# Ledger of designs, part 3: VH-VL binders against Rho GTPase-activating protein gacT (gacT)

Target 1, 189 residues: Rho GTPase-activating protein gacT (gacT), of Dictyostelium discoideum (Social amoeba) (q54nl0r163to351)
Amino acid sequence: VPLTQVPCRAGSNVPIIIEKLIDHIERTSLNSEGLFRIPGVDLTINQYIKLFDNGEDVDVSPIEPYTAAGLLKRFFRDLPVFVPQSINKRVVSLFIDEEGKKKPVDMEILSNLRVLVHQLPTVHFEVMQELTNLLGKLMSRSDQNKMTISNIAICLVPTLNCVPAIVTYSIQMHDFFYNEVFPQHHLYY

## First folded at step 4 (VH-VL)

Design ua16 (from u06 with heavy chain E100S; framework fv_utomilumab)
Fold by ESMFold2-Fast, scan of step 4:
Structure ua16 (fold): chain C 189 residues (1-189), chain A 123 residues (1-123), chain B 108 residues (1-108)
Amino acid sequence: as target 1 above (189 residues)
Amino acid sequence: EVQLVQSGAEVKKPGESLRISCKGSGYSFTSYWISWVRQMPGKGLEWMGKIYPGDSDTNYSPSFQGQVTISADKSISTAYLQWSSLKASDTAMYYCATYSDFGSGYLYYFDYWGQGTLVTVSS
Amino acid sequence: SYELTQPPSVSVSPGQTASITCSGDKLGDYYAHWYQQKPGQSPVLVIYQDSKRPSGIPERFSGSNSGNTATLTISGTQAMDEADYYCQAWDESTYGVVFGGGTKLTVL
């Protein structure tokens, strides 16, 4: 199912399944060692997917940490598109020159990345914002959970089907990408 | 060395059931999607669907949804393509292939292919 | 609903440049990949991500993708390049991939 067709609450652009799982994980699971790396219970994940697919009002409270993280990963893995390939291609060109060499990263490149992130469809943008906010909190507890930025990227970038820079910079510079005023003088570039 | 080894050729009658296999080796079988691709005699390649063996999650092309079942057995690193009732129009070469998602799942290209299983359905 | 269109055949003399096109609505927004298939064999990836070559693929093979059209270019075409060529892209509507109809390349 396309992300824009997944049910949201009235007045919200974040799907109910994402909202419930992120809230649950944030409240109960951030200190779990290897969260998102260690597999959950496949049978339980399959059962909850069916409940959400049937449009049921799902209580996620009883879901254990690794299974909740696994369910969220499964949701993203099943999306036909999270980050459109057109945006992925343009992100690559920000960091790699026409000869295939990596460019030095400066504020101009990061500002252009911010513009591309803001070109995501509204639902995709707000989902990326909420997900990377959660992942930043997970990273901040890496002493307990062992999930460094590198471990988070390895576990989730393949699942999200996007250029790693979108995720890693969104996590590390979350306020810059999602909470600062968008620079109007760059809107047309 | 990554290898996908498929089961041998099959000759069947319409209405019969069939399951063909694709065995992966030389990589983490449960960590990468496996796709099935059909090629009818003298025709082009058609993507049928894919499975993630780690949790048996599947996605099907709309043309093949309900026509076939894709499954996997992690204990023997084998993916399956199954028909409950074959039709003459199922006569084709069937390939399994892996997506290259070594850190970039948005790429979705097939860098490893099985040798193919020829399925012939005739009366 | 997303469809990739290739010419059914392309002919070229040995040593000349062969150009095989793949057309789809806004295809330049997606990565195009190319496969070579010789009779009785499985497809072989020859170009991925529009223009990149897997190890072992000759430098004669190159690719591009912009607007609605991706192109596979084979410079200095050799008899051994005679094969069917298929383009492939991600299809958001089918939640998977789509292949072009294939192009038979004939080398004299």
Scores: ipSAE 0.271, ipTM 0.737, lowest interface PAE 4.7, mean pLDDT 87

Design ua21 (from u06 with heavy chain K50Y; framework fv_utomilumab)
Fold by ESMFold2-Fast, scan of step 4:
Structure ua21 (fold): chain C 189 residues (1-189), chain A 123 residues (1-123), chain B 108 residues (1-108)
Amino acid sequence: as target 1 above (189 residues)
Amino acid sequence: EVQLVQSGAEVKKPGESLRISCKGSGYSFTSYWISWVRQMPGKGLEWMGYIYPGDSDTNYSPSFQGQVTISADKSISTAYLQWSSLKASDTAMYYCATYEDFGSGYLYYFDYWGQGTLVTVSS
Amino acid sequence: SYELTQPPSVSVSPGQTASITCSGDKLGDYYAHWYQQKPGQSPVLVIYQDSKRPSGIPERFSGSNSGNTATLTISGTQAMDEADYYCQAWDESTYGVVFGGGTKLTVL
């Protein structure tokens, strides 16, 4: 199912399943060692997917940390598209030159990356914002949970099917990408 | 060494059911998607669909949706392509193929191919 | 639906440069990949991500992709390069893969 067709609350652009799981994980699970890397219980994940697919008002509060993270990963893995290939390809060209050599990263490149992130459809943009906000909080507790930016990138970037720079810079410079005021709405930017 | 080994050639009659297989080895079978590709005699390559064996997520080309079923058994590292009722127009070579790279951004390409399974459907 | 168009055939003499094109709407915004297929054999990846070569593929194989057209270029073409060549891209409308119709390369 396309991300734009997943049920949201009235007035929200973030799917209910993402909203509930991110909120739950943020409250209960950020100190869990290897979160998103250690697998949860497959039978439980399958059951919760069916509950959400049936449009039920799902209580996520009893879900243990690894299963909640696993359910969120399963959701992203099953998306047909999260970041369009056209955006991914343009991001690569920001960081890699015509000879395949990595360019020095400066504020011009990061500003151009921000423009590309803002070209995501509204639902995709707000989902990326919420996800990378959660992952930044997870990273800030890496002394306890062992999830450094490198470990987060290794286990989640393949699941999200996007260029690593989109995720890693969104995590490390979250306010720059998501909270800075722009002169125009992203549809007209 | 990544290898995809497919089941042997099949000769069937219209209306019969069939399941062919693709066994992966030399890599993490549940971590990479497997696609099925059809090539009719003297014709080009047609993508049929894929499966991600780790969670059995499938996607089909519109031309093949409802015509075939793709599945996988991760305990034996094997993907399957199945027909409930064969037609003469199903006569073709069928390939399985996978992408083994830690890349991202919808970079899907096929760096490993099975040897192919020839399916002949005739009355 | 999204289609990739290739010329059905290209002929070159040994040592000449062969150019095989693949056209699709805004194809340059997506990655193009190329496969070689010889009679009775499985396809072999020769170019991926527009211009990259897998290990074992000679330097005389190169690729480009811009605008609506991706191009596979074979310099110093040899008899062993005679094969069918297929381009491939990602189709976001079906969330899947699309192949071009194939080009038969003849080396005379």
Scores: ipSAE 0.065, ipTM 0.656, lowest interface PAE 6.4, mean pLDDT 87

Design ua22 (from u06 with heavy chain K50I N59R; framework fv_utomilumab)
Fold by ESMFold2-Fast, scan of step 4:
Structure ua22 (fold): chain C 189 residues (1-189), chain A 123 residues (1-123), chain B 108 residues (1-108)
Amino acid sequence: as target 1 above (189 residues)
Amino acid sequence: EVQLVQSGAEVKKPGESLRISCKGSGYSFTSYWISWVRQMPGKGLEWMGIIYPGDSDTRYSPSFQGQVTISADKSISTAYLQWSSLKASDTAMYYCATYEDFGSGYLYYFDYWGQGTLVTVSS
Amino acid sequence: SYELTQPPSVSVSPGQTASITCSGDKLGDYYAHWYQQKPGQSPVLVIYQDSKRPSGIPERFSGSNSGNTATLTISGTQAMDEADYYCQAWDESTYGVVFGGGTKLTVL
């Protein structure tokens, strides 16, 4: 199912399944060593997916950390598209030249990345905002959970099917990308 | 040196079960996605599905969903493609191929391919 | 389902430039990748991300992708380049890989 067709609460652009899992993980699971890296229980994940697919009001509070993280990963993996390939392609061209060499990163490149992130459909943008906010909190506890920015990227970038820079810079510079101030005259490149 | 080594050719009858294998070496098996690709005699390439061996995440092409099972055993760095009941229309060359998405998960191209497993199903 | 269309065959004389096209709706918004397959052999990646060559692929292979059409170009074509060529892209609607139907390149 396309992300824009997943059920949301009235007045929200974030799917209920994402909202519930992110809230649960944030409250209970951020100190779990290897969160998102260590697999959860597949049978349990499959059962919860079926409950959400049936439109049931799912209580996620009993879900243990690795299974909750695994359920969230499964949701993103099963999406037809999270970041459109046209946006991914444009992001690559910001950071990589025609010879495959990395460009020096400066504020112009990061500002252009912000423009591309804001071109995501509203639901996709707000989901990316909530996810990378959670991942930033996970990273801040890396002394306990061992999930550095590198480990987070290795575990989740393939699942999200997007350019790593979108995720890593969203985590590291969250306020810059997702603050409430949108420039009135935004330049597109 | 990255290598994907597939199991040998199979000759089967309709209704029989079959499992073919793809063994990876020279890389971190649990860090790469493995896809299965079918090529019917004289025809083009068809993507069947993909698995991430680290957690057994599996995605199928709609045309192959329910027709085959993809699995992996990370303890022996081997991925599998399995049929519960073969049909004559399953006669094809089957390839496994791997993708390292170090830096961009949306790229999805195959830089390493197995040698192929020929499956012949005839009555 | 998303479809990539290739000509069934392309013929070229030795030393001439061969062009193989791959057409799909808004293909230029996505990356195109190209594979070479010789009889009895596995496919070999010859171009990825529209225009990049893997290590070991001769410089005579190049690629482009714009609008609805990606093109694989082989300059100074040699007899050893005879093969089937497949383009590949990402199909967002099925969350999977799609291949073109293939083009048989004959060098004669």
Scores: ipSAE 0.034, ipTM 0.599, lowest interface PAE 6.4, mean pLDDT 86

Design ua23 (from u06 with heavy chain K50W; framework fv_utomilumab)
Fold by ESMFold2-Fast, scan of step 4:
Structure ua23 (fold): chain C 189 residues (1-189), chain A 123 residues (1-123), chain B 108 residues (1-108)
Amino acid sequence: as target 1 above (189 residues)
Amino acid sequence: EVQLVQSGAEVKKPGESLRISCKGSGYSFTSYWISWVRQMPGKGLEWMGWIYPGDSDTNYSPSFQGQVTISADKSISTAYLQWSSLKASDTAMYYCATYEDFGSGYLYYFDYWGQGTLVTVSS
Amino acid sequence: SYELTQPPSVSVSPGQTASITCSGDKLGDYYAHWYQQKPGQSPVLVIYQDSKRPSGIPERFSGSNSGNTATLTISGTQAMDEADYYCQAWDESTYGVVFGGGTKLTVL
């Protein structure tokens, strides 16, 4: 189902399933080694998907770390579109030149990436914000959980079906992409 | 090597049911979407829909929604296209195809195609 | 719904450059891919991501995509290039793919 059709609470643009799973994972699971890399229990994931699909008020508190992460991954994998191809294509052109060579990354390119991230539809933007906020907290505990930025990217970028730079820079520079004032023709040194 | 091998040609009468198959090998069957594409005699390619075999999630083109069922059996790496009641207008070549080599699903192109299954529906 | 328009036929002499166009609203914002189909055969990917060639596809095949039009270019066209050519792009309105109507290339 399209992300915009998934039930949200009144006044929220984040689907209830994402809100509940992110909140649960953040509280209980961030120190779990290999979170998002180690698979959860498929039977349990299938059962919880049915509960959410039936519109039930689902209690996620008993879900174990790997299964909660696995449920969140399956939600994103099953989305028809998370990042529109038009935005993905424009992001690629920021980082790769017409001859297929990587461009040096500077604040001008990152500022342009921020503009493209802000062109995501509102629900997609806020979901990306919440997801990458969670992943930044996971990364900050990598000494315990072993989920470096590279491990996070390997596990999640294929699931999200988007250009890796969108996810990795959103994680590493979260405040720049989601919490700062929109650009006014000022570029960082 | 990646291969998609489709079932053989079918000759059916209107109103009969049919299921044709597409068997994948040489890759992780549950990790890539499989599309079905119709080509009516002398006509162009029409995308019908696709399935993610890992969880059997499907998406259909609006013109094929309710006309066919796409399914998969991951234990034997096989995707299916099924009609409950065939019509003469279903006479066509049907292809299966995969996309997104190396996990780049946002690119949506078909780099591997089956050989096609010819379905003929006549009285 | 989103449509991709191709000319139904293009004719060139051997050794000439063939140009096959694919038009769609803001197509340059999406990746265009191209397939070659010879009679009795499955389609073969000849260009992906606007301009990239798969292994085994001759260097004479190239592509571009800007504005509303993607173009498949075949330089030094040979008799073996006679085929139907289809463009394909992503349709965000249906969350799926769309093909152009196809172009028959004749090498006279």
Scores: ipSAE 0.124, ipTM 0.701, lowest interface PAE 5.4, mean pLDDT 88

Design ua24 (from u06 with heavy chain K50E; framework fv_utomilumab)
Fold by ESMFold2-Fast, scan of step 4:
Structure ua24 (fold): chain C 189 residues (1-189), chain A 123 residues (1-123), chain B 108 residues (1-108)
Amino acid sequence: as target 1 above (189 residues)
Amino acid sequence: EVQLVQSGAEVKKPGESLRISCKGSGYSFTSYWISWVRQMPGKGLEWMGEIYPGDSDTNYSPSFQGQVTISADKSISTAYLQWSSLKASDTAMYYCATYEDFGSGYLYYFDYWGQGTLVTVSS
Amino acid sequence: SYELTQPPSVSVSPGQTASITCSGDKLGDYYAHWYQQKPGQSPVLVIYQDSKRPSGIPERFSGSNSGNTATLTISGTQAMDEADYYCQAWDESTYGVVFGGGTKLTVL
């Protein structure tokens, strides 16, 4: 199912399944070692997916940390598209030149990345915002949970099917990408 | 070394069912999408669909949605393409293909191909 | 539906440069990949991500992709390069892969 067709609460652009799982994980699971890396229980994940698909008011409170993280990963993995390839390709062009070499990263490149992130469809943008906010909180507790930015990227970038820079910079510079004033000038050359 | 080995050639009559296979080895079978590609005799390549064996998630080309079923058995590292009722127009070479892209997944190219399975449907 | 258009055939003399085009609306916004297929054989990836070569593919093969057209270029074309060539891209509207119709390269 396309992300724009997943049920949301009135006045929200974030799907109920994402809202409930992110809230639950944030309250109960941020100190769990290897969260998102260590697998949850597949049978339990399958059962909860059916409950959400049936439109039931799902109580996520009994879900243990690794299974809750696994359920959230499964949701993103099953999306037809989260970040359009056209945006992914434009992001790669910001960081890699035509010869395949990495460009030095500066504020001009990061400002252009911010413009591309804001070109995501509204539902996709707000979901990325909520997900990377959660992941930033997970990263802030890496001394307990061992989930450094590198470990988070390894676990989630393949699942989200997007350029790593979108996720890693959104996590590390969250306020810049999501809470500060949107740039008034378009992409830099 | 990544290898995709497909089942042997098939000769069938219209209306018969068929399942062909693609066995992966030398890589993490459950971590990468496997695609099926059709090539009619003397014609070009047509993407049919794909499966992620780790959770059996599938994606079909609109032209093949409802025409075939793609499945996988991760216990034996094998993907399948299945018809409930074959037609003469299903006569073609069928390839499985995958890619081994470390860490991004959004690139959608095929660096590894099976040898192909020839399916002939005639009365 | 999104379509990639290739010329049905291209002919060059040995040692000349062959250019095979692949056209699609806004193709330069997506990655183009190229496959070589010889009779009775599986396709072989020769260019990926517009311009990158896999290990084992000769330096004679290069690619570009801009605007509506991707181009596969084979410099110093040899008889062994005779094959069908297919371009491939991503169709965002169907969330799937699309191939061009193929180009038969003849070296005379």
Scores: ipSAE 0.062, ipTM 0.660, lowest interface PAE 6.2, mean pLDDT 87

Design ua26 (from u06 with heavy chain K50F N59Y; framework fv_utomilumab)
Fold by ESMFold2-Fast, scan of step 4:
Structure ua26 (fold): chain C 189 residues (1-189), chain A 123 residues (1-123), chain B 108 residues (1-108)
Amino acid sequence: as target 1 above (189 residues)
Amino acid sequence: EVQLVQSGAEVKKPGESLRISCKGSGYSFTSYWISWVRQMPGKGLEWMGFIYPGDSDTYYSPSFQGQVTISADKSISTAYLQWSSLKASDTAMYYCATYEDFGSGYLYYFDYWGQGTLVTVSS
Amino acid sequence: SYELTQPPSVSVSPGQTASITCSGDKLGDYYAHWYQQKPGQSPVLVIYQDSKRPSGIPERFSGSNSGNTATLTISGTQAMDEADYYCQAWDESTYGVVFGGGTKLTVL
């Protein structure tokens, strides 16, 4: 189903499945080596998907780290659209010039990327915020879990079906994209 | 230099099982998606599905879901396409192909192709 | 399921411009990629991400993509360009790759 139609708690724009899995992973799994890269148990993932699809109140607490990460990846994979392709194309245009050459990254480009991230529908924006917050915490423990920004991008960007820069800069500059006051004087279109 | 080397031609009878292979070299095998593409004699290209060898995350075209199994063995940098029971309609050239970047599906294109494996299924 | 439509054949005289179209609903919102396939050979990427050329592909190959139609343009078409051409895009509904039906280019 479309992300905007996935069940949320009253007053929330984040789907219950995402809320439960992110909270569980954050509490139990961030030190697991290769989290999101190493596969979980497919049979268990399939079973939990059916429970969520049936609208059951799912207890995720017994789920092992790699299986919980695999379940979250399966959720994003099965979404019709997380980041619209029109936004993805605009993001590429920020970083690639008319001759196909990569532009030097500066605060103007990052501010324009921030504008495009804020153009996501509210549910998509808040889901991206929560996911990249989790991934930033995973990255902060890369000495233990081996999930550097590069490893996170490699295993998750294809699943999220979006331009890598959206995810990598959201992780590395999370406060700038999601928590800092939006600069009213420098809106770029 | 990225190379994809596929197994040799196969001649089979209906009902037989078959597994063909695609060996990757010259890149990080577990970091890029590998696709399988079918081309029936005299026909166009049909995407079958792809696999991320790092975690065996696999996606199938609806037309091929349940008809074939895609898998990979990262210890030998090899992807597989398998049939449990071949049909005459499976006669085709099968290509593996990859994208030498981890970009999202919307960016995904095939900059490297295997040489193809001809599978002939006849009685 | 999402389909990409190509004309089955296009004919041009040597030195003329060949245009091969690929049509799909809102295709301009996706990236279109193009492959050349000669008899007995694997496909070769000639254009990726709407308009970019891989190293080794002549500058006479160009691409565009807007609205519902992507176009592969071959200027100064040569006999060596005779081949089947396939467009490719991403189908969000099936989370997968889709190819056009292919266009046979004949240079007469």
Scores: ipSAE 0.040, ipTM 0.639, lowest interface PAE 7.1, mean pLDDT 87

Design ua27 (from u06 with heavy chain G54D; framework fv_utomilumab)
Fold by ESMFold2-Fast, scan of step 4:
Structure ua27 (fold): chain C 189 residues (1-189), chain A 123 residues (1-123), chain B 108 residues (1-108)
Amino acid sequence: as target 1 above (189 residues)
Amino acid sequence: EVQLVQSGAEVKKPGESLRISCKGSGYSFTSYWISWVRQMPGKGLEWMGKIYPDDSDTNYSPSFQGQVTISADKSISTAYLQWSSLKASDTAMYYCATYEDFGSGYLYYFDYWGQGTLVTVSS
Amino acid sequence: SYELTQPPSVSVSPGQTASITCSGDKLGDYYAHWYQQKPGQSPVLVIYQDSKRPSGIPERFSGSNSGNTATLTISGTQAMDEADYYCQAWDESTYGVVFGGGTKLTVL
């Protein structure tokens, strides 16, 4: 189902399943070694997906770390589109030249990436904000959980089906992308 | 290297059920979407749907939703396309296709194709 | 539903440049990919991401995509290039892919 059709609480743009799983993972699971890399229990994940699909008030508190992370990954993988291809294509053009070589990254490129991130549909933008906030907290505990930015990218970028730079820079520069004032003038708009 | 091997040609009558297969090798079968593509005799390519083998998540083209079932058995690296009741209009070549590239799921291209399975439905 | 339009046929003399177009509303906002299919064979990817060539595809093949039109260009066309060519893009209405109707390239 499309992300915009997933149930949210009144006044919220973040789906209930994402809200509950992110809160649970943040409170209980951030020190788990290999979180998002080590598989959870598929049977349990399938059962919880069915409960959410039925519109039940799901208690996620008993879900163990790897299964909770696996459930969140399954949700994103099941999405038809998280980042529209048009935005992905424009992001690639910021970082890769016409010969396929990486451009030097500077603040102009990152500012243009921020503009593109802010062009995500509202629900998608707020979900990306919440997800990358969680992943930044996971990364901050990489000495315990072994989930460096590189490991996080390897495990999640294929699941999210988007250009890695969207996720990695959102994690590493979260305040710049989501908490600072959005500029009105866009270099590539 | 990456290879997709499909089951052999089928000759069936209208109303019969059928399941054809696509076996992947040389790559992480559970990590990449597999698509099914139909080509009617003398016609172009039509995307039918796709499956992610790790969790059997499926997505169908509206033209094929309810007409076929796509499934996968990750223990034997095999994807399936199934009809409960064949029609003469199902006569076609059926291809499975995938891609192998980290982080390229948003690009939706196919660099690897099976050899095709010819399905003939006649009375 | 999103549709990609290709000319049904294109003819070119050996050694000349063949140009095959693929038109769709705002196609340049999406990646276009191109496949070659010879009689009795599976499709072969010849261009991906608008302009990139897979390993093993001759440098004679190139692509572009802007506005509403993607173009596959084959320079110095050879008899071995005779085939049907299909463009492909992302279709947001089906959350999957769409193919053009195909173009039969004849080298005479």
Scores: ipSAE 0.533, ipTM 0.811, lowest interface PAE 2.1, mean pLDDT 89

Design ua28 (from u06 with heavy chain G54Y; framework fv_utomilumab)
Fold by ESMFold2-Fast, scan of step 4:
Structure ua28 (fold): chain C 189 residues (1-189), chain A 123 residues (1-123), chain B 108 residues (1-108)
Amino acid sequence: as target 1 above (189 residues)
Amino acid sequence: EVQLVQSGAEVKKPGESLRISCKGSGYSFTSYWISWVRQMPGKGLEWMGKIYPYDSDTNYSPSFQGQVTISADKSISTAYLQWSSLKASDTAMYYCATYEDFGSGYLYYFDYWGQGTLVTVSS
Amino acid sequence: SYELTQPPSVSVSPGQTASITCSGDKLGDYYAHWYQQKPGQSPVLVIYQDSKRPSGIPERFSGSNSGNTATLTISGTQAMDEADYYCQAWDESTYGVVFGGGTKLTVL
């Protein structure tokens, strides 16, 4: 199912399943060692997927940390597209030159990455914002949970099927990408 | 260097179960997706599915979902492809393949291929 | 399901340029990759990300990708280039890949 077709609350662009799982994880699970790395209970994940697919009002409060994280990962893995390949292709061009060498990262590259992140469809943008906000909080507790930026990237980038830089810079520079006022330019055609 | 070494050829009868393997070496086994690709005799390449050994996340082609199981044992750097009940139409060369560039899941090209495992299913 | 279409065969004389096409809806929005397969052997990556060559692949191999069509070009084609060639792209519906049907290149 496409992300834009997943049920949201009235006036919200974030799917109910994401909202409930992120809220639950943030409250109960951020100190769990290896969160998103250590597998949850697969049978329980399958059971909750059925409940959400049936449109039920799901109580996520009894879900243990690794299973809640696993359920959120399953949701993203099963999406047809989270970051469009056209955006991924353009992001690669910011960081990799025509000979396949990595470019030095400077503010020009990061500003251009910000432009591309803001070109995500509205639902995808707000979901990325909420997810990377959660992951930033997880990273801030890495002394306890062992989930450094590298461990987060290894666990989640393959599940999200996007250029790592989109996720890692969104986590590390969240305010720059999502909370600062984006400059508005008058376009002449 | 990076190597993918697959198990040897198999000759089976319809209805039998089978598991074939792909052992990775010379790289961080858990850092890269491993895909399984089928090639029926005289035919082209078909992507079956992939596994990320770090957490055993899997994706399957719709044509192969429910027909095969992909798994991995990271303690021995080995990925598996399994059938619960083989059919004559499963007769094919099976390749495992991986890409060198970890964390670039959207790029998905295959730098390294196993030598292939020939599976023959006949009565 | 996303499909990539290749011609079944292409013939070229030694020293001439071979062109193998791969067509798919909006393929230029995705990366195209190319593999060479000789009888009894595993596929070998010859072009990745539309136009880049892996180390060890001769400079006579080049690629392009725009609109609906990706093209593998082999200049100064040699007898050793005779093989099956497969294009590959990303299939967003499966979070995996799709291969073209393959093109047999004959050098005579």
Scores: ipSAE 0.052, ipTM 0.630, lowest interface PAE 6.4, mean pLDDT 86

